VHH binders against o67189. Designs and how they scored, part 9

Target 1, 350 residues: o67189
Amino acid sequence: METTIFQFQKTFFTKPPKERVFVLHGEEQYLIRTFLSKLKEKYGENYTVLWGDEISEEEFYTALSETSIFGGSKEKAVVIYNFGDFLKKLGRKKKEKERLIKVLRNVKSNYVFIVYDAKLQKQELSSEPLKSVASFGGIVVANRLSKERIKQLVLKKFKEKGINVENDALEYLLQLTGYNLMELKLEVEKLIDYASEKKILTLDEVKRVAFSVSENVNVFEFVDLLLLKDYEKALKVLDSLISFGIHPLQIMKILSSYALKLYTLKRLEEKGEDLNKAMESVGIKNNFLKMKFKSYLKANSKEDLKNLILSLQRIDAFSKLYFQDTVQLLRDFLTSRLEREVVKNTSHGG

## First folded at step 1 (VHH)

Design g4 (framework vhh_7uia_1)
Fold by ESMFold2-Fast, scan of step 1:
Structure g4 (fold): chain B 350 residues (1-350), chain A 122 residues (1-122)
Amino acid sequence: as target 1 above (350 residues)
Amino acid sequence: QLQLVETGGGLVKPGGSLRLSCVVSGFTFSSYSMAWVRQAPGKELEWVSSISSSGSTIYYEDSVKGRFTISTDNAKNTLYLQMSSLKPEDTAVYYCARDLSWYGSEYGMDVWGQGTQVTVSS
């Protein structure tokens, strides 16, 4: 089965497919993230994440197998990241690839989602094991929404709040974000808050508010400090954001988006891809953001970014499963990092 | 359970008109933004039009502006699409759906109809 993420989402939660193994890929990563968020909500404790670069072959095969003694509906959603790294570990030997294909073909009790952080080329999809997955499972592509559709979504959000946005202000916002839905959502929400007592947004106002550094500490400053490992200042900035009424979920969304993009860029860099073109492929087009992301890549190893993503997933899980305060979990995370920094400084103080 | 019933499709000649209806049950229709989405043979899903829960904010894909009109009857839980000046390129299965928005709206929820076939040919 080959289908779009839009059509797949239409049916998966209402009329579950017969296929059990799916490849999720595409340019519009926001749509994949949205789907996975719904999937995690539906499956709860039965939502399992595997990292292909960390997991052993036997652990991988065990995780995909589910034997129920009494045939109960103990259905799991297994989400696999870095599948390409798992394939490298497996090698190019035909026997090992045949074993992998057989295991994937025999998934009956669980759903397996193989997630790619970019759009796969036709050559990759025509190669094993994805060629076989296409025959017994599904290939789901998250194509970029048209520029017109994105523009209409942004206009709709402003109109729903009674806000009129000037055409040049709107075009500036769309171009600055490169039509990236996650970035647009954040900036639109920020502009709506700014315009709550005004009903018109001008180009001048968008330039001042969107991506601006103001007397009020903004979420971008927090994310910047955290990614540059200035944990002491990040902790102080977090407290300021909360005191000014900034929602913890907004902070988590931006941080998660940046961490995933950075991890994707590390992967592309390892493959020898041109960094500037790689940045553009994930929606980073303006020179200021490119400069910032280069700084973040220098400050963080691939392992640092993976650990950050895992920590953010744990914070999300703990806030939902144990009803713990997201702000306190973020503070605990930053404090832990700060303590490690202090230990390093005292041991290298000569 | 949620039920979406789409009607009004059929065969029409170029330049003709059709009116599509979507009757929803099992939820408070007036609380949601609704959309029409179409899929031509061998092509991907294409958004056509959206209408806010109040009916006051309406958006169209450029190719249908001036030719299609979206409307609602909240008392009847019914969404309409009045189609005029139909072209062969409008041939598709038309679906009633909840509009895609960033927060709080989701594709794949129990709000998709079975679709209604519109064929524009001589």
Scores: ipSAE 0.000, ipTM 0.213, lowest interface PAE 13.1, mean pLDDT 77

Design t1 (framework vhh_etentamig_d1)
Fold by ESMFold2-Fast, scan of step 1:
Structure t1 (fold): chain B 350 residues (1-350), chain A 121 residues (1-121)
Amino acid sequence: as target 1 above (350 residues)
Amino acid sequence: EVQLLESGGGLVQPGGSLRLSCAASGFTFSSYAMSWVRQAPGKGPEWVSGISYSGGSTYYADSVKGRFTISRDNSKNTLYLQMNSLRAEDTAVYYCARDTGYSDWPYFDYRGQGTLVTVSS
């Protein structure tokens, strides 16, 4: 059997497969770990982990065939890490490799999961012993999902809640999130909560609720003004954003991202790294944004950026530990910076 | 109302340590697997570490294995991430997340608002 980790994760616990030996591999390691977490919870003390670099051959073979006697004879879930190191231990002797394949083929009482920490190449899957495992067991892959599959998952989630979403609204949501599953999950849940009152999602509604491009442009205006130290205009733009329903967490997220990128760029610059290459390493690839970031770097010293990051961390901590309003903390920050600027200008002007 | 509240982030030098905490409320914390997820500037979310409902099983991304330790205290409804030997590449916003990997959605029911971790000299 060959299947995806999504399908395997969904079906294993409701209708266990006839196959007993599985290879888990792929790019989305988180999905494999999620499956193994559920497996551990189901099997409890009948969940056994083997490390291929540490285990002896005889211990390995015994662990695959031995059943638990807890609460009567019960099957075990046997999870094998570093299987490649176990294969190296067996060497290149044909007899030992044939024994391994025979033992794996004859697993009847337990489930065995061979876990790889990366996606296996077609050549590796076509080589023994995995070639034989594919014939009598299963190969389970945790791949990056296709755009079409992601679209269907999103559509299914809305339909399960009785929400109709227009195709242009759906396409906009997918493009805005760049098909990122975690971002889509969060935005879909937010849209479901919003739409539960209306049961219909239009493009205009998705643009409003998912913080549309126009609202994001306004947030970038706020960040731009703040990083250029125009605190008076930044404060006015902040008030406008909040009045139009922009979430404070979105503002904090974008501002924090920019501050961290700028501080990283200052560090790389002082170490003698090329600024254009450094910008690309932090995801700044277009010429317009590069010019903007050059302006921000010129307007802010390394100490300014460090102080900004510390202030943002303080705002984060105060909103969480003392349940203070994030917007008010941002206003206080901007007002404090503005007052310091005014004092300097009035005391040292002309 | 499900709430997750992260804390413990800060500015730290390479090789330093930080301990992140996540206070959970509004659900039976001991019934859910939990994860830490981070998002570095300009990048998508990256799963960092996971822990089973009982704390008996822990999992780590290769980039943090041997350096980070996830733990939980079910009596205090709190999740922890002990971060040692920190590197510049660990700079990110760190999120606490309730794990629902059993469903068609492989990720999270809920996540917190995140805490900022900056690793720089």
Scores: ipSAE 0.000, ipTM 0.316, lowest interface PAE 11.8, mean pLDDT 78

Design t2 (framework vhh_surovatamig_d1)
Fold by ESMFold2-Fast, scan of step 1:
Parts: sequence; structure tokens; C-alpha cells
Structure t2 (fold): chain B 350 residues (1-350), chain A 121 residues (1-121)
Amino acid sequence: as target 1 above (350 residues)
Amino acid sequence: EVQLVESGGGLVQPGGSLRLSCAASGFTFSSYWMSWVRQAPGKGLEWVATIKQDGSEKDYVDSVKGRFTISRDNAKKSLYLQMNSLRAEDTAVYYCAKGPYWGSEPAFDYRGQGTLVTVSS
């Protein structure tokens, strides 16, 4: 059987399948996680997790094919992570894979879920032992969701709690999180808790809750302005951050992280490597962030980024060794950059 | 919910040193082997080092033996990688990973964003 995670989670808990072994894979890992959470809730003490890198062969086979002399009263849900590591323990002999396939085919008393942390390609699914699992069990895929489906999912979560969300509030929430399901879960949970007695969630409330929890939103605005060399606005945002009690070390940490990632991307760009793959290698996977980082790379030379990193290291050293105010050192840095840009852009040389 | 948060990366010159840290939560840290893996720009994921639950057994990829030291503090639920005599080839994003490394393909669960190490003059 081949099915989607949406159909599978709906049917599994209402009319359980005849198949006993399932492979869970896909791009939307959050959906797999939500299914497993509901599975754990249903099975309780009969929910068993196996880690393929930790478990012995004997323990593995026992967990899948355990028997009771009195006729067991309860089926178990057995969830397997790092299945590839278990396959390596068995070695590359065909007989060992055939034995594993036989054990999986003979599962009758339990449900077994083999969980992958990414989408499997057709080559992997057509290779043993997954090829055989596809024949006697099921392959469940968690495909990327459209923006419309994500919107409906969020609305349903609020409606389940009796909360009516204003359309502009919903739109703001979706844009703020960039339609990221993991971030949406966190924000939705916070908003549900906040709105527990009100039954209506407004745009003002969403902005207030998101802002109070995400002080880092303003820090990212500061970093954005600085990396785009808008030093005048960066200085004003810095003053605002300090007035709101944002710690200077937090600003330094985020800025340093971005500068280092950008420097690495400049080196990769010089070597002719694919920019999108390079961005993913440094943790920039969101399309919005990729667009931002492209802008930062265009605005800054490799030398600019190296000098920024060195300046940030000096600010850290000066604050620690000479007891100088980190905020004032940041202001001095921004002011010096602003003055250099003014000189550079004047028709009178300066 | 298993969570791994890496830190300690930075820009360092060849021959320099860095100490990476990983803060673990959401699982019984002391019950698992732990590993460090890295991904150099444009390359695949490479296993670097692994450490047994109690710290009694450690293993390293040949290119870092004698230069890197893996350690752990089970009371603080933290994993560390001391990196000495750094080379340009060590430039990569470093990830904290739950579990040991068994072979040529990594099949362990890592959930951190990683920490960037750049070795350049």
C-alpha cells in the first residue's frame, strides 16, 4: 500500500489497516511527528521505541515478534529510528537481509513503523529491504504542504479550541512564520493559551504575543539593516533594542553567526559552487532567508565580511578586557561605517 | 522532544584552536552514544568523532586523530569537541548527533542547526 500521511493518520485510528509494517518518510517531518505523538497517546505503555544504532539483533527480532504463552492481550506499536544503522550491523550478506525481510513479513501481533528523517528517493524504496516492505506493508509519505493546506491546518487547530481568528490576524501569523509548520505549532500553542477565555483572536493580540516572545524579531531587523549597510536606521533600531532591554551579547551572537555564514558563502561562491546548496549547508533553508542572504552577499565583499568579523571580535575583547560598554562600542562601529560611506559617496572626495 | 543546540564555532587561523559545545535536552543523554559530524561546503556529511555513554570509549576519523578530542558531561547534558591544530580542510558546519557512527553513510538523528567553523588566514 502507498498512501499520504494525511489519509494514513485519518484511517489508522478509525479503521486500522491489515498491513502491519509501515515506512514513514517525507519532507514534512512535523506531520510524521504529530502522527507518532497521537500513536503514543493511543498505545501508552505499549508504545515502544527502538534505535537501530543501539539495539542488538536479538532485541530487535524479539521486539517485533514477541509472543505470549497465554495469548497476549494487547498489540504494540513499535517505532524504529536509525533503521539504516541496524542494516549495517547485519552486514551486506544477502542471507541476512532475507532473514530480516522474513521477520518483518511475519509481524502479526504488533504494528511496526520504520521512520526516516527525510524523503526517500525511488532508488532507496526500490532497494531491499524496503522494496519487500512496500509489497506486504505500507509506504506513507509526508509531502510538502501547499500554503492553502497549511492555512486550513492552523484554522482547524484554533477552531478545535473554540477560538475564532480574524482573517488579518491569521495572515500575519502565517507570514511571520513563513508557513513553517514547526514554528506555527509553537506560535499557535502560545496564542491558544493567551486567548483561552476570549474566543476571538485579533491582529493586535497576535502582534503583541509574537512580539513579547520574539524579542529576536527586532534583533534580526538590526542585523538586516547593518548587513545592507543602512547604518543610520541600524543605529536607531539598536537604540530601540537597548530601550526594550535586549542584552548586547544576544545582538553580538546573532550578528556574529550571520557574518560567519556569509563569509563561508563568499568562499564557496569564489569556488564556483551552487549558491542554493551552499546556503543549505550553513543552515539557510527557508526561501525568505535565502533571498535575504543573497542580498547580503551582493551588498558585502569577502573583505567586508572578514573586517566585520574582526571588528565584532574586537568589540567583544574591548568589553571584556577594558570594561567598555558593548552598546557604545557597537554604536562607534556603526558610526565609523556611516562616516566612511558618506566620504565614499561625496562628489568632493572627502 | 529531542533537541540539540551547538555553539562555539568561529573564524580561526590555521594552527589555531576552538572548543565546540552541544547542549542536549528531551532525552536521557547519559543513555546514548554521541557523535560530532561535519559538512564541508559542497561536500556530503562526514563523521568526525563518537563517544560512549560513560565516556570510556572514543573514536575519530583518521584525519583528526591526535588533533581533536571528544568529551561529555552527563550531569550538564553536554557534548564537547576540542579542536587543535586546525587546518583549512576542517572548515565545515559541525553538528551534534545522537548515536554512534557505524559506516560510510550517516544514519543517525541530528536535530541541531550546527555551528560554523571557518579556518582561514
Scores: ipSAE 0.000, ipTM 0.107, lowest interface PAE 23.7, mean pLDDT 77

Design t3 (framework vhh_7uia_1)
Fold by ESMFold2-Fast, scan of step 1:
Parts: structure tokens; sequence; C-alpha cells
Structure t3 (fold): chain B 350 residues (1-350), chain A 121 residues (1-121)
């Protein structure tokens, strides 16, 4: 069978297919991830992930077959990533490929999902083993959605929660995320949490919520607050991250990466480089991240970024060379910045 | 509330053995690679070993292959690192870490507080 991810997701959990082996591919990877999340919820401990670049041929066949490694069969949802790398390991031997096809055709007790991280070309789908999978199993495609279809999905989510969103607010949200379904899901969920059932979401409200931090504490929230110079909130988030077991070196790594990218962007801007092209050159391709980085660039001068980098280098050196606590050094840095901002904003002999 | 708590570190002589434990709460291993990462004094973080959510696939840094063994006990929600034939160069703080997509991806999303291992001649 050949079907779309929308039709497959709708029917699989209510009227399971007779086919046992499926290829999931396409441009809208978020839809595949959504399906797999629901699949994991249904199967629980019987949800198994295999990595084709790592797994041996015999381990692979054992995992797919009706006979488990311990002699008994138990229905599993078996999800396979990097299947192309597994095929490369099998090489070009005809007997090995015939064995693979036979094993896939003979799956009776498990559901097997071969997941590709991109849309497969017609020649790939027409080549073995996928040609055979199409005959006894299913090919499920997550095609790119039109902008109109994405807009309707977003509107439906707000409508089911009784929220009216103004057209200019909606268009801003869609443009901010570049019509990326994963980012739209996160932003729509934040907006739903912010709004009541009878609330009308205006452009100003969407702008505030899209730039606000989630109640969920994460490293990116800390970095965002620091780069926007909200040092008071950054200090509170830092304490939460450490209490939740987030390593200080992970915090430092992400913060240092962002600071260096921002400094590079300032330098490229001075040389007359196009900002959008410059952002892409440092790995910032996503429209939401581009918008955030534009905000960081507006909030920080080249001198601010230089001083941030030097401060981070000092923190790293003092933690490594003198074995000083990275968290305390980072707190001291934030506190000194907060004190400077308080002095600027007070009537202490201004 | 996700927690990773490491124990089992200590002082050991070269050639000795230690077993590190990492007790996890707030999630299950099935969707994640679990990893051990270490940091020697004054050095960068170094990935040591990873295990798949099923426990079926294990990966090791070349310097520890044949000396270290990573394993899980799902009933106890515990990740282990059995270390044998320890060398002074293994002296480090050892961290338990969680990764979603790949065993060696630098985007580990949760880390423990660490446990100190000192190998002294």
Amino acid sequence: as target 1 above (350 residues)
Amino acid sequence: QLQLVETGGGLVKPGGSLRLSCVVSGFTFSDYYMAWVRQAPGKELEWVSSISGSGGSTYYEDSVKGRFTISTDNAKNTLYLQMSSLKPEDTAVYYCARSGDYPWYEGFDYWGQGTQVTVSS
C-alpha cells in the first residue's frame, strides 16, 4: 500500500492494517515524529528502536522475527533509523539482500517502521529492498503541507480551545516560525496556556508570548534571558537548571556558541555582508532562530558581545585552572551585570 | 522532575576496579541513549561510553575498550559503568547523561552532578 501520513495516522490506531512493514519518509518530518510519539505511547515497553549504522545483521533479523532472542515472540513496534547505512553494510551480495527481503516479508508478529529523515526519490523507492516492501508492506509519505493547509491546522487548534486569533496575529505567528510545524506546535501551546477560552489574541499579545520564556526551565531559556539582558530572571533560571541536574559545562557550551555566532555576525555586518546570508553561514537557518538572533543583535553592541566572550573565557579558565565552581563564577558574572543595570536605571545621583 | 544521581566514585590504585551507578527518575531508558562522560582536571569533557534504550547496543571510546563495561538494570532504573584495569589517566569526574537521537551526539539534554574517580599510583 501507498498512503499519506495523515491517512495512515488516522486509521492505524483504530483499524490496524494487515501489513506489518512500513517505510515512513517525506518532507514534513514533524508529522512522522508525531506518529512515532503516539506509537510509543501505545506500545510502551514494546516500542523498540534499532539503529542501522550500529546493529549487526543477525541482531537485526532477530529483532524483526516472530522468535525473540529468548525463544518467545511478543508483539513489538520496531522502529528503524539509518536503514540506508545498514544496507551499505550488507554490501552488494545478492543472497544477503534476498535474505533481508525474505525476513521483512515474513514479519507476522511485530510492526516494523523504517524511518527516513528526508523524502525518498522515485529511484530509491523503485530499488530493492523498498520495491519489495511496497508490494507486501506500505509506503507512507509525509509530503510538505501548503501554507494554507498549515494555516488551517493552526486555526483548528485555537478553535478547539475556544480561542479567537486575529488575522494579523496569526500571520505574524506563521511568518515567525516560517510555517515550521514543530515550532508552530510549541508557540500555539504557549498561546493556548496564556489565553482563556473567551480571549481574543491580538498581534501585541502574540509578540509578547512568542518572546516570553516557558515555565519549563531549559538551557535555551537561560541563554535567551542573558542575551536579552534580563539578568534577574537569568539568575533564577540558572539556579533551577542546576537543581534539575543540568551540567554547568553544557550551559557554558551553548552560551559560548551563541556569543561567538553573534560576534561573528556583527563583524560580517560591518563588512557589508547580507545579515540573512551571514546567519545561514553560521548555521542559523530556521526563521524563529533568525528572529531571536536579530533580537540578540539589537540588545547587544559589538563591545557587549566582546566583553561577554572575554567573561566566559575567564569563567572557563578559572573553573579549569583554579578548580573554582563554574556555577558560582557564572552567578557572580550575572550579579555584576544586574548591579550595573540597576545603577543605570536608578536615581542614585543621576 | 528529571534526576540523574551518580555514585560509586572513589580513590583506587592503578590496575584496580570501580563500579559507577546512575539512578534515574522521571523517565524510562527505552527512548534514550544513556551515556557516561568524564572530565579530567583542567581538560575538556570526554565521552566515554553509551548504551541504547534497549540495552542491546553499547559504544565505547577507544581508550576504554576492553576495560570498561556499560550496562543497565531496568528494574532498578539504574545505569552502570564497570571500570577495570584503571589507569592514572582515567582520573576524572564521571557524569551520567541522557541523549535522544544518537549515542555520541553532543546535545546531551540532562546530566547528573558527577562522581569523582581518582586513580593514584
Scores: ipSAE 0.000, ipTM 0.126, lowest interface PAE 18.2, mean pLDDT 78

Design t4 (framework vhh_7ocj_1)
Fold by ESMFold2-Fast, scan of step 1:
Structure t4 (fold): chain B 350 residues (1-350), chain A 120 residues (1-120)
Amino acid sequence: as target 1 above (350 residues)
Amino acid sequence: QVQLVESGGGLVQAGGSLRLSCAASGFTFSSYAMGWYRQAPGKQRELVAAISYGGSTRYGDFVKGRFTISRGNAKNTVYLQMNSLSVEDTAVYYCAAGYEPWGDYAYDYWGQGTQVTVSS
């Protein structure tokens, strides 16, 4: 069978399938991990993990083989990671590949889940052993979720804890995270902890708490200060974020996203398009964010935004290709911008 | 071969500070969320701090404002800065790696733990 992880998650625990071997793959890795977490909860000590890069051929076949246990055996969930590395161990010999397919086909008492950390290409799915697995087992794909589905998932998580979230607060959170499920999970859990007594979340509370290491410091303050060209304060906030454990990659991703959206908005303005409709087309639907983006557009020319994007691309390239410190590159960028604004005013005393 | 190796634990007086480090190898560190858990004798293992790929952080209520989690992807290391330590912070501290750093997950890797003892 072929199905989505969304449908598979809904039915597996209530109406378990007749198939016993499944391939889990796709772009929304968080959904696969959510399924596996529920699976582990259900099976407990009967949940077995195999690492294809570490396990021997003999151990692998033993773990998958149906053993007759006097007094009755318990159904197991066997989860296999790094299956590609296991296939490399088997080499190119047809007999060894045929044995693997036979063992997988003959699983009767257990459920076996072969997990991939990415979406498999059609060529991989049509090659052995996955071609045979598709025939006697199931292929489960975790396709990227729509923004509406992500919104409903987040809303459900707050509702399950009895927390009422204002509509503008929810939209802000979704846009803040760029609809990234992993980031949303962490921020939602933090907001649930924060709202545990009051049972309500307002826009101001989400602005303070989300991506914050304290109620007074968050990543959005840094981005806001930078886009409004307050480089001196931006440097101070950056130092605080880094000292309190915020990773530079998070700062870069948010800043790059905002710069690209702002540049797109400048392009759409050139064409005479309505600014409010243009903002919505790039995902800016919240009134507070619309107000902020209008301020950013007023503070930055199209050339300013192009230069910002190019600078961010250089920082990303230098950190990846030359192993240079992203924080130091960001500080250098901000310092150079500050120096351009200040007429020969050098301070080392601080 | 996946390994998480904790260091920096020890004996410290109440009000003091310690910095724990966790050196990771055998997996793509930058793609994993990292966390610190602790377990005191006779108590369940509990979350101390967590950090995502992108640097989003979460803390247990009893350590907020005192502890800071950070990561150095270039060094494949996660850190826990512990300030204003109290006797209640005495526990074995464990480093963990996974797709999300709370609960037992299929991708969970755990270190051997490092003892932190806070004397009155």
Scores: ipSAE 0.005, ipTM 0.278, lowest interface PAE 11.0, mean pLDDT 79

Design t5 (framework vhh_7nfr_2)
Fold by ESMFold2-Fast, scan of step 1:
Structure t5 (fold): chain B 350 residues (1-350), chain A 120 residues (1-120)
Amino acid sequence: as target 1 above (350 residues)
Amino acid sequence: QVQLQESGGGLVQPGGSLRLSCAASGFTFSYYAMSWVRQAPGEGREWVSSISWSGGSTYYADSVKGRFTIARDNVKNTLYLLMDSLKSDDTAVYYCAKGDYPLYSEFDYWGQGTQVTVSS
């Protein structure tokens, strides 16, 4: 049997197949992991994982044939990772390969799932032992989904939690993740947690939460937070970067480059140049970076960018002329900006 | 304790090839996107390539597209960068990074780097 992961997932848990050995492969790995999660939930203690690089030949054959002693000798779901490494251990001996095929063909009490982390080529599927597995078992492929189908799956997940997502927020999320289902799952879960009391997601909320909720820290996150004027989070990220050994001058160089590109884009925009063409002229070609730079342009006036450039020049000069600590000067800049924003937000004067 | 260790750099002539490796430890490698970033002498850091947690999605900077291939081995906890048709402009220190720059703007950790020099 040859089938898709969607058809297999739909039928396996309602009308179990006669076949007992399956190969799971494909580009859409998230769908394979979703299937395996449901499998683990159903089988519980009877869900067994084998690692082909660690297991001996005899242990492997025993694991495929033995039923669980838990729950009165019930069937197991046996999931095999690194099957290719197990095949390498068998070597070129004809008898050992024939034994493997015979053992796989004779599985009747358990379900066996051979899991690949990528899409298999036709040559691999046409070679033993997978050629034989295709005849007595099943080959299950997780093909890439269309963009429209992915959009529908994301909308369904939000609607299941009673969350309304603005259309521009949804499109931004899809572009941000490049329509990758695993990355979308992680971002959607973060957004659901964020929106749990509000039940509404706007574009601005998706931009902030999708970029900034991770425990991850790096130079590009720092630059992003600073350009979006989230100075409190920028300070925390800065401390993490320094603790990880990132040199302050590297941070300054990346930040300066971005500020200069943004200032150039503001000038080109004033001259009536098309923004998309202008961004490409300064090296911003991919859709993700274009969306980020649009956000930076919205968050910063021309005067804001000019003042940022001047401040960065002063920090560079002070570190060189007076041997001042660049990290401390950068912290002073961020805390000054944070205090300035607090004053603006609490002021009632025009 | 997250550790990323690059290897495979060296001196090559223009048009040559190199394979970079990054050994990852201290985290569940198979759950995270991974990236390569480079820094040329006197230049800022430039994102080169990213690969999703499964290897199902790959992304490349325009400067390297068609010449470089990113790959991963989730069993060996290893990230690779296969570099073909190397140019003098590819001379840089290459860093392994945890995270996916084009999609998330985040690299958790940077390795120590491996030097690539393309010169006659």
Scores: ipSAE 0.000, ipTM 0.114, lowest interface PAE 19.0, mean pLDDT 77

Design t6 (framework vhh_7xy4_2)
Fold by ESMFold2-Fast, scan of step 1:
Structure t6 (fold): chain B 350 residues (1-350), chain A 120 residues (1-120)
Amino acid sequence: as target 1 above (350 residues)
Amino acid sequence: QLQLVESGGGLVQPGGSLRLSCAASGFTFSDYWMAWVRQPHGKGLEYIATISGSGGSTYYSDSVKGRFTISRDNAKNTLYLQMNSLKPEDTAMYYCARGYPTDLGAYDYKGQGTQVTVSS
């Protein structure tokens, strides 16, 4: 039997399969984890985990055939991780490999799940012991989902809790996580908890709440706000980063890297280089980062970027030469930019 | 203490292969995206590859796509880079970095590095 993880998880708990041994593999590891969580919930103390790198051959075979003693031969769900490491122990031992296949073929009392942390290639699936497992057991694949499918899954989770998420907020969440389902699950759960009463999520709220425990993502939020000239929100995010113990030097390094790349892109653009080609030349390869950098380029002139670089150099020099607090120097910089924005706005209209 | 320790670099002929390793300690390795970045002598940092916490998602720079493979073993807190069909332009100091895929050059906690030299 060959099937998808979606079909398998819908049918396994309602129509027990005749097959007893299953290989779970694929790119979308979150879907495999979801299945295994439900499996653990159903089997409780009869849920057994084996690690192929730790277990001996004899212990392995005993675990596959052994049933629960208490309650009269209750079946177990046996989950095997690092199966490839177990196979390496068998190595060139053709006889032991044949024994493994026979033991797996004759599992009658338990369900056995062999879990891979990646998608298996056709070559691996066509090689023993998996070739034989495909004949008497099942191969279950967790294929990579399209971006649209992932978007719909996230929307469904919010809708199930009665939460309305703004389109800009949703797109921001999806792009920042790179459509990774595991990251999305953690962030969606935090956002659901946050919006439990209001039942509405705006872009501003997602930016404030999502990634609150991720140091690097929070620093990227700060840099994003600063480069888009939202200095008031940048100050609030900076305070949050410091309260979470983020080192000021990390913030400076990321900000300086972005400022220098943007300045280089302005120079290449002036020379007539295609923007996409220019972005690739400074290491910006993925579409998400290209979109963000395009927005930063629209928000900042070459002079803006030059002044940012000079300000960052002064902050670095003052912290080193005069032993001044880097965080306070960054706050002073942002406050100065905010005041400049206020003056500019009041000078308009006469 | 947070540590990343790279190994596996060396001198190799064009067309050869090397496998780099990075041993991580002092944090929950499986919770973090990890990256390989390189720095040729006298030049800036260049992104090579990144991998999600679970290992389910990988991204590569165009210069190494099809030649390099990033992988991880979360049980052993180890990140790997399999480098095939090596070219002289792959000569660089290679660094293991902890980070998120939204910024390819601004990862934190990169280690001491391991030198890769591709020449006849």
Scores: ipSAE 0.000, ipTM 0.124, lowest interface PAE 16.4, mean pLDDT 78

